Miniprotein binders against MMACHC-like protein (cblc-1). Designs and how they scored, part 20

Target 1, 261 residues: MMACHC-like protein (cblc-1), of Caenorhabditis elegans (q7z144)
Amino acid sequence: EMSHAESIKRVVDQKLSSHEGFESHMFKIGSYNEAVGESSPFALPYDDSTMALLILSTPDMFDVAFRKWVVQKTMDFGSFDEVCEMVSSPIQSFLEDRLEIMSEKLRKVEENFEILHDYSMTPQRRPKILMQTCGHVAGAAFYYQPCHFQEDGVTWPPAGRMGPNLKFIGLSLHPIYGGHFAFRSVLIFPNVKIPEFCEKEPRPILTASEDVRTALEKFNYNWKDSGFRDFGNPTRRYSTTQMEFFGRPVAERWEVLRPWV
Short names: E, the ipSAE of ESMFold2; O, the ipSAE of OpenDDE; V2, 0.75 times the mean of E and O plus 0.25 times the DockQ between their complexes.

## First folded at step 9 (miniprotein)

Design k7 (from k3 with D4K L43E; at its last look DockQ between E and O 0.03; V2 from the best seeds 0.00; counts 0 for: pae O 1.9 > 1.5, pTM O .737 < .8, end hemmed in, 5.5% free, placed apart)
Fold by OpenDDE base, look of step 9:
Structure k7 (fold): chain B 261 residues (1-261), chain A 85 residues (1-85)
Amino acid sequence: as target 1 above (261 residues)
Amino acid sequence: SDEKVNRLAQRIEELLEKVYELSNKIAETGDPSLLLMIWELMEAIEDLATLVHELSKNGNPDAINQIETAFQEIEEMLNELADAI
């Protein structure tokens, strides 16, 4: 069973390589369900030993793999402006293309799998999966939740700063990339059981509660400046082009890529 | 888009205000079925708000459009609930 799970992971890592800005992290669905609570609406209806793979992107996804994709699409469509007109969401379309190519290869090894995206919704309009929890459980990135960094007698976070109805959310930090990464998808393999597998523990990059609170405040209140990403002293960061791309409105993002073609 | 995210955040606040107003009205009627529906909607809105905030930071723009669609559907459900009171 572990040999089969390793073979699946190898196929995924071959098609979504680290050199192209991807990582995969294996975990058990039961470990995720324990973390969210078995009675939670986010609990997944699989056996506890069911194999899952978390896919995340590193800075090189944009600067290497996505750049190659944009150049190829520009050649295929004949002009950059045609690509901009035909492709409304370049990052999503790129990820869909890469996941499809991966899936075609993966089906030869294991036919029964599901893909959940960070944007996957239930019919009741709830997230199908909590990616930050998956990242923590898989030991990919440490998830700093506000509830774990409250002090007795101190009102933190301050009420109303985001508005009465906006939730102050947690932050995941990668041991290499800090906040310069993103969770993308989870692959679930209903027929693959890994009961003996033990997830790695996530590395706490921030150890001081004050630093964690500062990171969470920057992430919630000042996310636009991307300063939250630099917590944990990342050794690799998003390029200036990538930072500019994600800093712009969706409709203005293609113009950032014009110098690539 | 920061502006779109801000607009979505503002729309979420407006939806939550509507939910609270409806919740107060339903509490007066004493219908537990309607209260459950409102609580489910409130939870869905809060989860969407969280998702919008995460996705905006991760640069997934299409997720923002899907969330906008989800908000429209929630708003329609809230209007239907309001009509049922």
Scores: ipSAE 0.121, ipTM 0.632, lowest interface PAE 1.9, mean pLDDT 87
Fold by ESMFold2, look of step 9:
Structure k7 (fold): chain B 261 residues (1-261), chain A 85 residues (1-85)
Amino acid sequence: as target 1 above (261 residues)
Amino acid sequence: SDEKVNRLAQRIEELLEKVYELSNKIAETGDPSLLLMIWELMEAIEDLATLVHELSKNGNPDAINQIETAFQEIEEMLNELADAI
């Protein structure tokens, strides 16, 4: 029932709080399956009324929660240089640690749940779950799909920029953060049914079709400069430190964090 | 024709290995937005494998040009993603 679902969400929100740069968004597996199509290879094998929580991160995940974690690891290992030596994938390690803490508390309320990650892959090397679809059906972030922004008599996308063999990709934009966010995980609760739950409609940060086409072009053709994240003029963005961290080669990223300690 | 098809199949396997390695690196970065482009590359490689299979069955010379164009586009995108991480 809904009271159990609300208790689950409260535990998740206590451990993955908005202050620390997380959001959780409840949805029904049936809403997701309807959006991908019942016969789609991306449809999930759960009852339509099955509870799910979409977890996404906002800029404070890096600036608040991850920063605290780096400081704590520096104390635990004895020095920043030792942490750099022992931890090659800092963001992934932080997220794994945080999810384990959350999972331990969550099992006290509901033992049976599954976690699917943005990177989770089937044996056929396809995503286990379409995060952009989850974001849309949960009301978290509007998913702009190229097929919905075609105009009669107008050729779009522009010819020649993408090859004929690479398809034009859709983009999710958060109503507050634009592209300065990331889908992280979906928690699925097979034993928790929420048939009366009504998901909120996603609020689009872009409403004019021309603005959407420009954003999609920016994402597909010029993603390296991260300009796509600023469409809709979001009021909160990734910090300069986070942007510098992403801009460096993976092997050199630890040095960006040294001023934190 | 048979030797050329085998060489093309080898190139496809090399692309799959590179894409898989890159997907793991992207997942570790903490910015998963680039995984969307990985999924598109995987789909494009599946389409390329279909073209190579059609070449082995039909020997269509137009398929050879389509196959080489697809390799070039996929390799360019893959290299751009690799440079960004």
Scores: ipSAE 0.651, ipTM 0.835, lowest interface PAE 1.4, mean pLDDT 88
ESMFold2 (binder alone), look of step 9: mean pLDDT 82; pTM 0.762

Design k8 (from k3 with D4K L51K; at its last look DockQ between E and O 0.59; V2 from the best seeds 0.00; counts 0 for: pae O 1.7 > 1.5)
Fold by OpenDDE base, look of step 9:
Structure k8 (fold): chain B 261 residues (1-261), chain A 85 residues (1-85)
Amino acid sequence: as target 1 above (261 residues)
Amino acid sequence: SDEKVNRLAQRIEELLEKVYELSNKIAETGDPSLLLMIWELMLAIEDLATKVHELSKNGNPDAINQIETAFQEIEEMLNELADAI
């Protein structure tokens, strides 16, 4: 069973390689269900030993893999302007293409799998899966939740925007990339059981509660400046081009990519 | 009053609809930070709905002001997310 799970992971890692800005992290559905609570609306209806793979993107997804894709699409369509007109959602379309290619190869090894995206919604308009929890459970990135960094007698977060009366948003930090990464998808393999598998523990990059509080405040109050991403002293960061791309309104994003072609 | 609770419940439904619409637009961007934020806001609204339901049972007037403040803060965040896309 573990050999089969490793074979699946190998196929995924070949098609979504680290050199192209992807990582896969294996976990058990039961570990996720335990973290969200078995009675939670976010609990997944699979056996506890069911294999899952979290897919995340690193900075190189944009600067290497997506860049290659944009160049290829420009060649295929004959001009950059035609690509801009035909492709409204470049990152999504790129990820869909990459996941499709991966899926075609993966089906040869294991036919029965589901893909949950970070944007996947239930009929009740709820997230199908909590990606930050998956990241933590899989040991991919440490999920800093505000509820774990409250001190008795201290009002934190301070009164105001997303203050103590609101759910302050948690932050995941990658051990290499800090906040310069993204959760993208989870692959679930209903027929693959990994009961003996133990997830790696997520590395707490921030150890001081004050640093965690500062990071969470930066994320919740000042997310637009992307300063929250630099917590944990990342060795690799989003490029200036990537930061500019995501910093612009959707309609202006393609122009950031024009120098690539 | 039952009327106040009903009004707050209606405002929650309106926020959920706004979040849903915005989440679909954000999903198209491929921006993971925006997507993460909108999902967490959806969860925050659900928590707020729970507080409104509790208010219907206990009638705590201090809770009303907190809930109203929470609504404003969520709306502001939603507007900021909408302006980013």
Scores: ipSAE 0.432, ipTM 0.758, lowest interface PAE 1.7, mean pLDDT 89
Fold by ESMFold2, look of step 9:
Structure k8 (fold): chain B 261 residues (1-261), chain A 85 residues (1-85)
Amino acid sequence: as target 1 above (261 residues)
Amino acid sequence: SDEKVNRLAQRIEELLEKVYELSNKIAETGDPSLLLMIWELMLAIEDLATKVHELSKNGNPDAINQIETAFQEIEEMLNELADAI
């Protein structure tokens, strides 16, 4: 029932909390399947009323939780240089550690669940789950799709590296953070049914079609400068440190964090 | 034409390996914005593989030009993503 679903969500929120830069958003698998199309290869093989939780990260995940983890790892390994040498993928390692802690607690209230990640692939090397669709369905972040922003008599999108063989990619913007967030995981609970649950509608940070088209162009043609994240003038943003971290080549990112210790 | 189709199939496999390796590096960064572009590349390569398969059956000379154009666009996007890592 709904009370069990709420207990599950409370456990997740205790271990992946908002003050540590996480959000969880409940949705039904059936709502996701309807959005992707029931015959779509992206439809998921669960009952329509199956409970799911979308996990996303906000700027405090890096600034609060990840920073604390880096400091603790430095203490555990004995020096920052040792952590850099032993841990090649710091964000991924941090997230794996937190998901394990969450999973241990969660199993005490619901043993049967699956975790799908933003990077999870099928054997055909397709995404196992469409995160932007989950975000929209769950009411977490409005998913701006290019097909919805065509205008009569306007040629759009403009010519560029996107030719006839590469389609224009949609963009999800959070109502508070704009593009300063990331979809992380979806928890699926095959034994938990929430047929009466109604998802919230996502609140769009951009409402004018011209603004949406500009944001989509920025994302598709100029994503390297991260300017797409600032559309809608979000009130909370990635810190300067986080932007520097993601703006540097992977091999050089650890050095950004040295002032933390 | 069988020799040309075999070379095109080899290029597709090389693209898939490069995209797969790049997807792993992107996943390790913890910033998944680029994964959306990887998914688009994977879909485009699937469409390209279909075009190459159909070329082996019909040999339409206009299809060869379309296939080479698709390779160029996919390779350019792949290089841009690789440069960002």
Scores: ipSAE 0.646, ipTM 0.833, lowest interface PAE 1.3, mean pLDDT 88
ESMFold2 (binder alone), look of step 9: mean pLDDT 83; pTM 0.784

Design k9 (from k7 with E3K Q10K T50K H53K E54K S56A N58K N60D D62K N65R; at its last look DockQ between E and O 0.07; V2 from the best seeds 0.00; counts 0 for: pae O 3.2 > 1.5, pTM O .663 < .8, end hemmed in, 7% free, placed apart)
Fold by ESMFold2, look of step 9:
Structure k9 (fold): chain B 261 residues (1-261), chain A 85 residues (1-85)
Amino acid sequence: as target 1 above (261 residues)
Amino acid sequence: SDKKVNRLAKRIEELLEKVYELSNKIAETGDPSLLLMIWELMEAIEDLAKLVKKLAKKGDPKAIRQIETAFQEIEEMLNELADAI
C-alpha cells in the first residue's frame, strides 16, 4: 500500500534532505512510459503502478552537504593535500558515498530496488532513462520541448543554426531554481505498487512562448556561459564557488575548495 | 570503395570511444547538464554508422556527401564539449 511507499520516501528524505540540497519526487512508472510512448525503446519494463522516486539536487547540495563532506575527508586523511591526492573526482565520490549510506538504510525497509543515474546507458549506448521526462511526469520540473512552441508561418529555430545531423533539444526548468539544479537518479521499486498515487502537475516558470523559445536557443547555442540557468529569474542560484568549480578542468578543481578548510 | 568504407568505420569507432570518455568526464564534474548533448552525439554517430553501411553496398554518391557533413558536425560539437570541461 501507500503507507509502505511513504515509509520508503521518508527514509530517502532523511538521508537526502532538502536542507542538504536534495529533493525526491514520487511517480508511477506507468506515467513515465505513457509520456515516452509505450512502444518507445525508452519505456521501462515494469508494471504501470510501480513506485519510483526521482532524486534531484539544488544549490545547497554543493554549499552545504558537499562542503561538510570535504571538511570531514580532510580530517579523515589528515590534510587537504592528502585528500586531493587520494580523491580524483570529488563530486562523484561524494554522491556515491551519500547514495551508499542512503541505500544501506533503505535496504532495511525495502531491499528490492534499482538505481538508475542520469548517465546510465543501455548496452546500445542509449540513455537508460529520460530524466527530463521523469521530472515532468513527477511534477518536479517543467520540460520545455521545441515541438510545443512552434509558431505558424515562422521558421523556428532559425534555419542554418543547427546542422542537419544534430537535433535541437528541450530544457527542464525548476519552478524555484530555474536551471540551477540537476537530475541525479531514479529509484525504482519493482515490488511496491502505488496505483492510487496521483502526481502533481509541473509548474511552468516560463509562460510566454517567446520566453521559452529564447531559453531553448540559449541552451542549444550558448550553453557554455550557463545563462540558460537564469531563465525565470530564480531567487536561488548556484553559488559563485560552485560555478567556479564547474568551470575548471577536473585536475584543477580541488584548489577551488581550499578556502573551505 | 571498400578500402574507404573500412577507414570510415574505424573513424566511427574512434568517435564513439571519444564520446564515451567525454560522457564519463561530464558525469565526474557533478554538473550533468551537458549529458543531453552527449546523447545527441551518440544518436548522430549511430545514424552515421547506418550511412556507412549503405555506402558499403556500392551506394549513392549523395550518401558520401551526407557522411562527410555528418563527420564534420559531430567532430565540431565533440571539440566544443571537450573544451568546455
Scores: ipSAE 0.656, ipTM 0.834, lowest interface PAE 1.5, mean pLDDT 88
Fold by OpenDDE base, look of step 9:
Structure k9 (fold): chain B 261 residues (1-261), chain A 85 residues (1-85)
Amino acid sequence: as target 1 above (261 residues)
Amino acid sequence: SDKKVNRLAKRIEELLEKVYELSNKIAETGDPSLLLMIWELMEAIEDLAKLVKKLAKKGDPKAIRQIETAFQEIEEMLNELADAI
């Protein structure tokens, strides 16, 4: 069973390579279900030993793989403006294309799998999966939750700063990339059991509660400056182009890519 | 009319509630790209709220139309966000 799980992971890592800005991290569905709570609406209806793979993107996903895709699409459509008109969500379309190519290869090794995206919703408009929890459970990135950094007698985070109904959100930090990464998808393999597999522990990059609070405050209140991403002293960061792309409204993002073609 | 301004104010509150709901969903998924969209929506709604407050004082029909247009744009953005989440 572990040899089969390793063969699956190898196919995924071959098609979503580290050189193209992807990482895959294996975990058990039971470890995720334990973390969200077995009675949680986010618990997944699979056996505890069911194999899953978390896929995340690194800075090179944008600057290498996505750039190649944009150039190729521009050639295929004949102009950049035609691509802009036909493709409303360039990162999503790119990821879908890459996942389909991966899936075609993966089906030859294991035919039964499900793909959940970060944007995958239930009919009730709830997330199908909690990506930050998957990242923590898989040991990919440490998930700093506000509830774990409350101090007795201290009102933190300050109530109402984001509005009465806005949740103060937790932050995941990658051991290499800090906040310069994103969770993308989880692959679930119902027929593959890995009961003997033990996930790696996520590395806490921030150790001082004050630093964690500062990171969470920057993420929740000042995310536009992307300063939250630099927590944990990342050795590799998003390029200026990538930062500008994600810093713009969706409708204005294509114009950032015009210099590539 | 005071009725239109009150209607616009109520619609702003409803939009803010939706933005808060979406923010909570994004918090659960952990996609920081969606936080961008929420913040833009929050800023747009805050700007609308400021405009509505100004209109309540001045009763300018032209400014009411501008707010109605901006509301439609924000609703479209909210729907796009809700579809992306």
Scores: ipSAE 0.093, ipTM 0.553, lowest interface PAE 3.2, mean pLDDT 86
ESMFold2 (binder alone), look of step 9: mean pLDDT 83; pTM 0.779

## First folded at step 10 (miniprotein)

Design k15 (from k11 with E3K Q10K T50K H53K E54K S56A N58R N60D D62K N65R; at its last look DockQ between E and O 0.88; V2 from the best seeds 0.68)
Fold by OpenDDE base, look of step 10:
Structure k15 (fold): chain B 261 residues (1-261), chain A 85 residues (1-85)
Amino acid sequence: as target 1 above (261 residues)
Amino acid sequence: SDKKVNRLAKRIEELLEKVYELSNKIAELGDPMLLLMIWELMEAIEDLAKLVKKLAKRGDPKAIRQIETAFQEIEEMLNELADAI
């Protein structure tokens, strides 16, 4: 069973390689279900030992893999302007293409799997899965939740742009990339059981409660400046081009990529 | 009044539609940070809907101020997200 799980992970890691800006992290569905609560609307209807793989992107996804894809699409369409007209959602289209290529290879090793995306919704318009919880459970990135950093007699989070009726959102920080990463998808393998598998512990990058509170405040109140991403002293960051791309309105994003072609 | 509750219920439906439209756009952007904010707004709107239902049953005037404050906060955040997209 573990050998088969490892073979699945190997295929995923070959098609979504670290050199191309991807990581995969294995976890058990039961570990996720325990973290969200078994009675939670976010609990997944699989056996506790069911294998899952969390896929995240690193800075190199944009600067290496996505760049190669944009150049190739420009060649295929004949011009950059034609690509801009035909592809409304470049990052989504790129990720879909990469996941399809991976899936075609993966189906040869294990036919039965489901892909959940961070944007996957239930009919009730709820997330199908909590990616930050998956990241924590899989030991990919430490999830700093506001509820764990409350102090007696201190009103925190402070009253700010998110009023008292908006919950303060938790932040995941990667041990290498800080906030310069993204959770993308979870692969679930209903027929693959890994009961003996133990997830790695997520490494806490921020140890002082004040640093955690400051990071969470920057994320919730000042997310537009992306300053929250630099917590934990990341060794690799999004490039200036990547930061500019995500910082612009959708209609202006393609122009950031024009110098690549 | 029943008229006020019905107005608040309609405003909640309008907020849910806006959040849903924004969620689809954000999904296309490939920036998961904005998606987390959309999920939080959806939860906040659900909680607001529960408050409006409680108001309909109990007529608590304090709940009205809380509901109006919650609407303003949600609408402000929705506008901030819409301006970033």
Scores: ipSAE 0.581, ipTM 0.834, lowest interface PAE 1.1, mean pLDDT 90
Fold by ESMFold2, look of step 10:
Structure k15 (fold): chain B 261 residues (1-261), chain A 85 residues (1-85)
Amino acid sequence: as target 1 above (261 residues)
Amino acid sequence: SDKKVNRLAKRIEELLEKVYELSNKIAELGDPMLLLMIWELMEAIEDLAKLVKKLAKRGDPKAIRQIETAFQEIEEMLNELADAI
């Protein structure tokens, strides 16, 4: 049982390696369902002991794996300008290519699995899965929720800075990378049960409540400058190139990558 | 009046269409931090639709003020997301 689950994880880690900026984190669907609540529309219809793997990316995904992919596409298409013309969504295309390669190898070990993505939506335009909750229950990234950081006798968030009709959004911070990471996908294995598996507790990079409230305010009030990613003073960060790529309008993003070729 | 409620319902539908279009562009970008903002916008628009139904039922002056505030906040966040893409 656990031997099979570990074999599955090994295949995933071989194809989406830490050197290339990926992490996989095992969890039980039951742990996720407990966290979202049994009556939640986000609860998933699987046995509580069902194996799942959370896939997240680290800064090396862009700097190592994606860079290699861009160089290879330039060779395949004949020039950088031809890649720019043919590929409108380079990060999405890269991730789809890598997930396809991984999936082909994974099917040889375990045929029955489902992939849910960060962008996967129900017909009601809701996320199919709550990635921040997955990150927390899997022990991958601590999920700071505003409701856990209220103080008696203190109004927070301060009045007038956020209107009453937009809720304060919680923030996930990785213990090494802070906000310089991204949840990508969850693999679900309906035929693989891991009842004895115990998820590790997530390690918080921020421990003081006031630091958490400041980070949440930065994320909710000033997210455009990406300063929220640096809370906890992470030792590894997105490169300057990746920050430029995300910070520019979509029509200008390919030009950021030209020095790679 | 029914004319104001119908105008508000039409604006809500237009907002949903814009948020859906932005969600597709954000998914293509591959920066999931922006998707968190999309999820919040969709929830806020759903809540706004409920307030518009309450106004149609009762004609509550406080509901009118709540609706006007909600539109302003949602439209501002939507515009900030659109400008950041």
Scores: ipSAE 0.641, ipTM 0.824, lowest interface PAE 1.3, mean pLDDT 88
ESMFold2 (binder alone), look of step 10: mean pLDDT 82; pTM 0.770

Design k16 (from k11 with E43L L51K; at its last look DockQ between E and O 0.72; V2 from the best seeds 0.64)
Fold by OpenDDE base, look of step 10:
Structure k16 (fold): chain B 261 residues (1-261), chain A 85 residues (1-85)
Amino acid sequence: as target 1 above (261 residues)
Amino acid sequence: SDEKVNRLAQRIEELLEKVYELSNKIAELGDPMLLLMIWELMLAIEDLATKVHELSKNGNPDAINQIETAFQEIEEMLNELADAI
């Protein structure tokens, strides 16, 4: 069973390679369900030993893989302006294309799998899966939750647009990339059991509670400046082009990519 | 008053609709950060709906100011997200 699971992971890692800005991290559905709570609306209806793979993107997804895709689409359509007109959601369309290519290869090794996206909704319009929890459980990125960094007698988080009446959003930091990464999808393999598999522990990037609070404040109050991404001193970061792309309104994003073609 | 509770309940429905519309747009962007934020706002509105329901039962006037403040914060954040897309 572990040999089959490793074969599945190998196929995924070949089609979503580290060179192209992807990582896959294996975990058990039961480990995720334990973390969210078995009675949680986010609990997944699979056996505890069911294999899952978390897919995340690194900076190179944009600067390498997505760039190649944009150039190829421009060639296929004949002009950049035609691509801009025909493709309303460039990152989504790119990821769908890459996942389809991966899926075609994966189906040859394991036919029965589901893909949950970060945007996947239930009929009740709730997220189907909590990606930050998956990242933590899989040991991909440490998930800093505001509830774990409360101090007795201190009112935190401070009042602002995300509090005190709104809960502060937790922040995941990757051991290499800090906040310069994104969770994308989870592959679930209902027929593949990995009961003996043990997930790696997520590495804490920030150790001082004050640093964690500062990071969470930057994320919740100043997310637009992307300064939260630099916590933990990442060795690799989003390029200036990538930062500009995600920093612009959607209608202005394609123009950032024009210099690529 | 029952009228105040009903008004708050209506505002919740309006916020849920706005969040749903924004979530669909954000889903298309491939920006996980914006998506995470809109999901957290959705959960916050659901929590607020629970508080409004409790208010209807107990009539606690002190809760009204907290609920109204929460509405303002949610609306502000929704506007910030809408401006980003």
Scores: ipSAE 0.608, ipTM 0.835, lowest interface PAE 1.1, mean pLDDT 90
Fold by ESMFold2, look of step 10:
Structure k16 (fold): chain B 261 residues (1-261), chain A 85 residues (1-85)
Amino acid sequence: as target 1 above (261 residues)
Amino acid sequence: SDEKVNRLAQRIEELLEKVYELSNKIAELGDPMLLLMIWELMLAIEDLATKVHELSKNGNPDAINQIETAFQEIEEMLNELADAI
């Protein structure tokens, strides 16, 4: 029951700690399925009371955990330049290493679980899971959907490249970090049922409809400068190093990290 | 005509391949906010494929302009994402 679910969450939190820039948020698959629609192609084929954990990263994932990983890899390989040559996808490699360590420990408590990533696709080229919906139903990050901010007699969103064939995309904002966070994965535990669990309500960082519309416009029309992440004036943000790292082409990213070693 | 529908279907397949390749690159970057843009592109291409299929069945000539506009919007967004990575 809930005591087993709490033991699972405790293992996950030990291996993916808040100090190292991770959060886990429990929810029921049924809450997710209700939100996407029971007949939706995005509904998941699990019992409504099935336990799930949403894993997201905060700015400390990069500044604390990933930094330590880069330093350790530099020592293991003998030089920073060797790491750059051997590891082509550093964030992905770091996360895979970390999830494997967590999974090894987790299997000692619960062997039967599935990991879905936001990049996971079905054969029909659809996401296997909608992370923004997970964030909302788990109470982790409020999901601002354009359909909820329409007004009768007002034309919105304004004209731009998002015409009638590309829908305006909703935005999730964390109550502390704004857009300075990332959904990473969802763990699903088919053999663990939590029918009594009540998810917390997500706390919106933006409350005025005009502020939401402005944030959505920024995200949909000007996402490249990352300004959408700052809506709500979050108290914690990605460091300048992290912003520079993610703002560069893949081939140029490693050099940003050289001062770490 | 069937030849026009075949050309449109081939363009759709080319778009899907490009979007799939780009989605893999974005996934390995570790900043998944860009995947939201990829998903919208994939949904838009699926809707476009449906419109092309309906064109093959009933031959509605008014749908051609809508289909070409959708291709242009999708290609512009795809190019913008490709340039950003």
Scores: ipSAE 0.619, ipTM 0.816, lowest interface PAE 1.3, mean pLDDT 88
ESMFold2 (binder alone), look of step 10: mean pLDDT 83; pTM 0.794

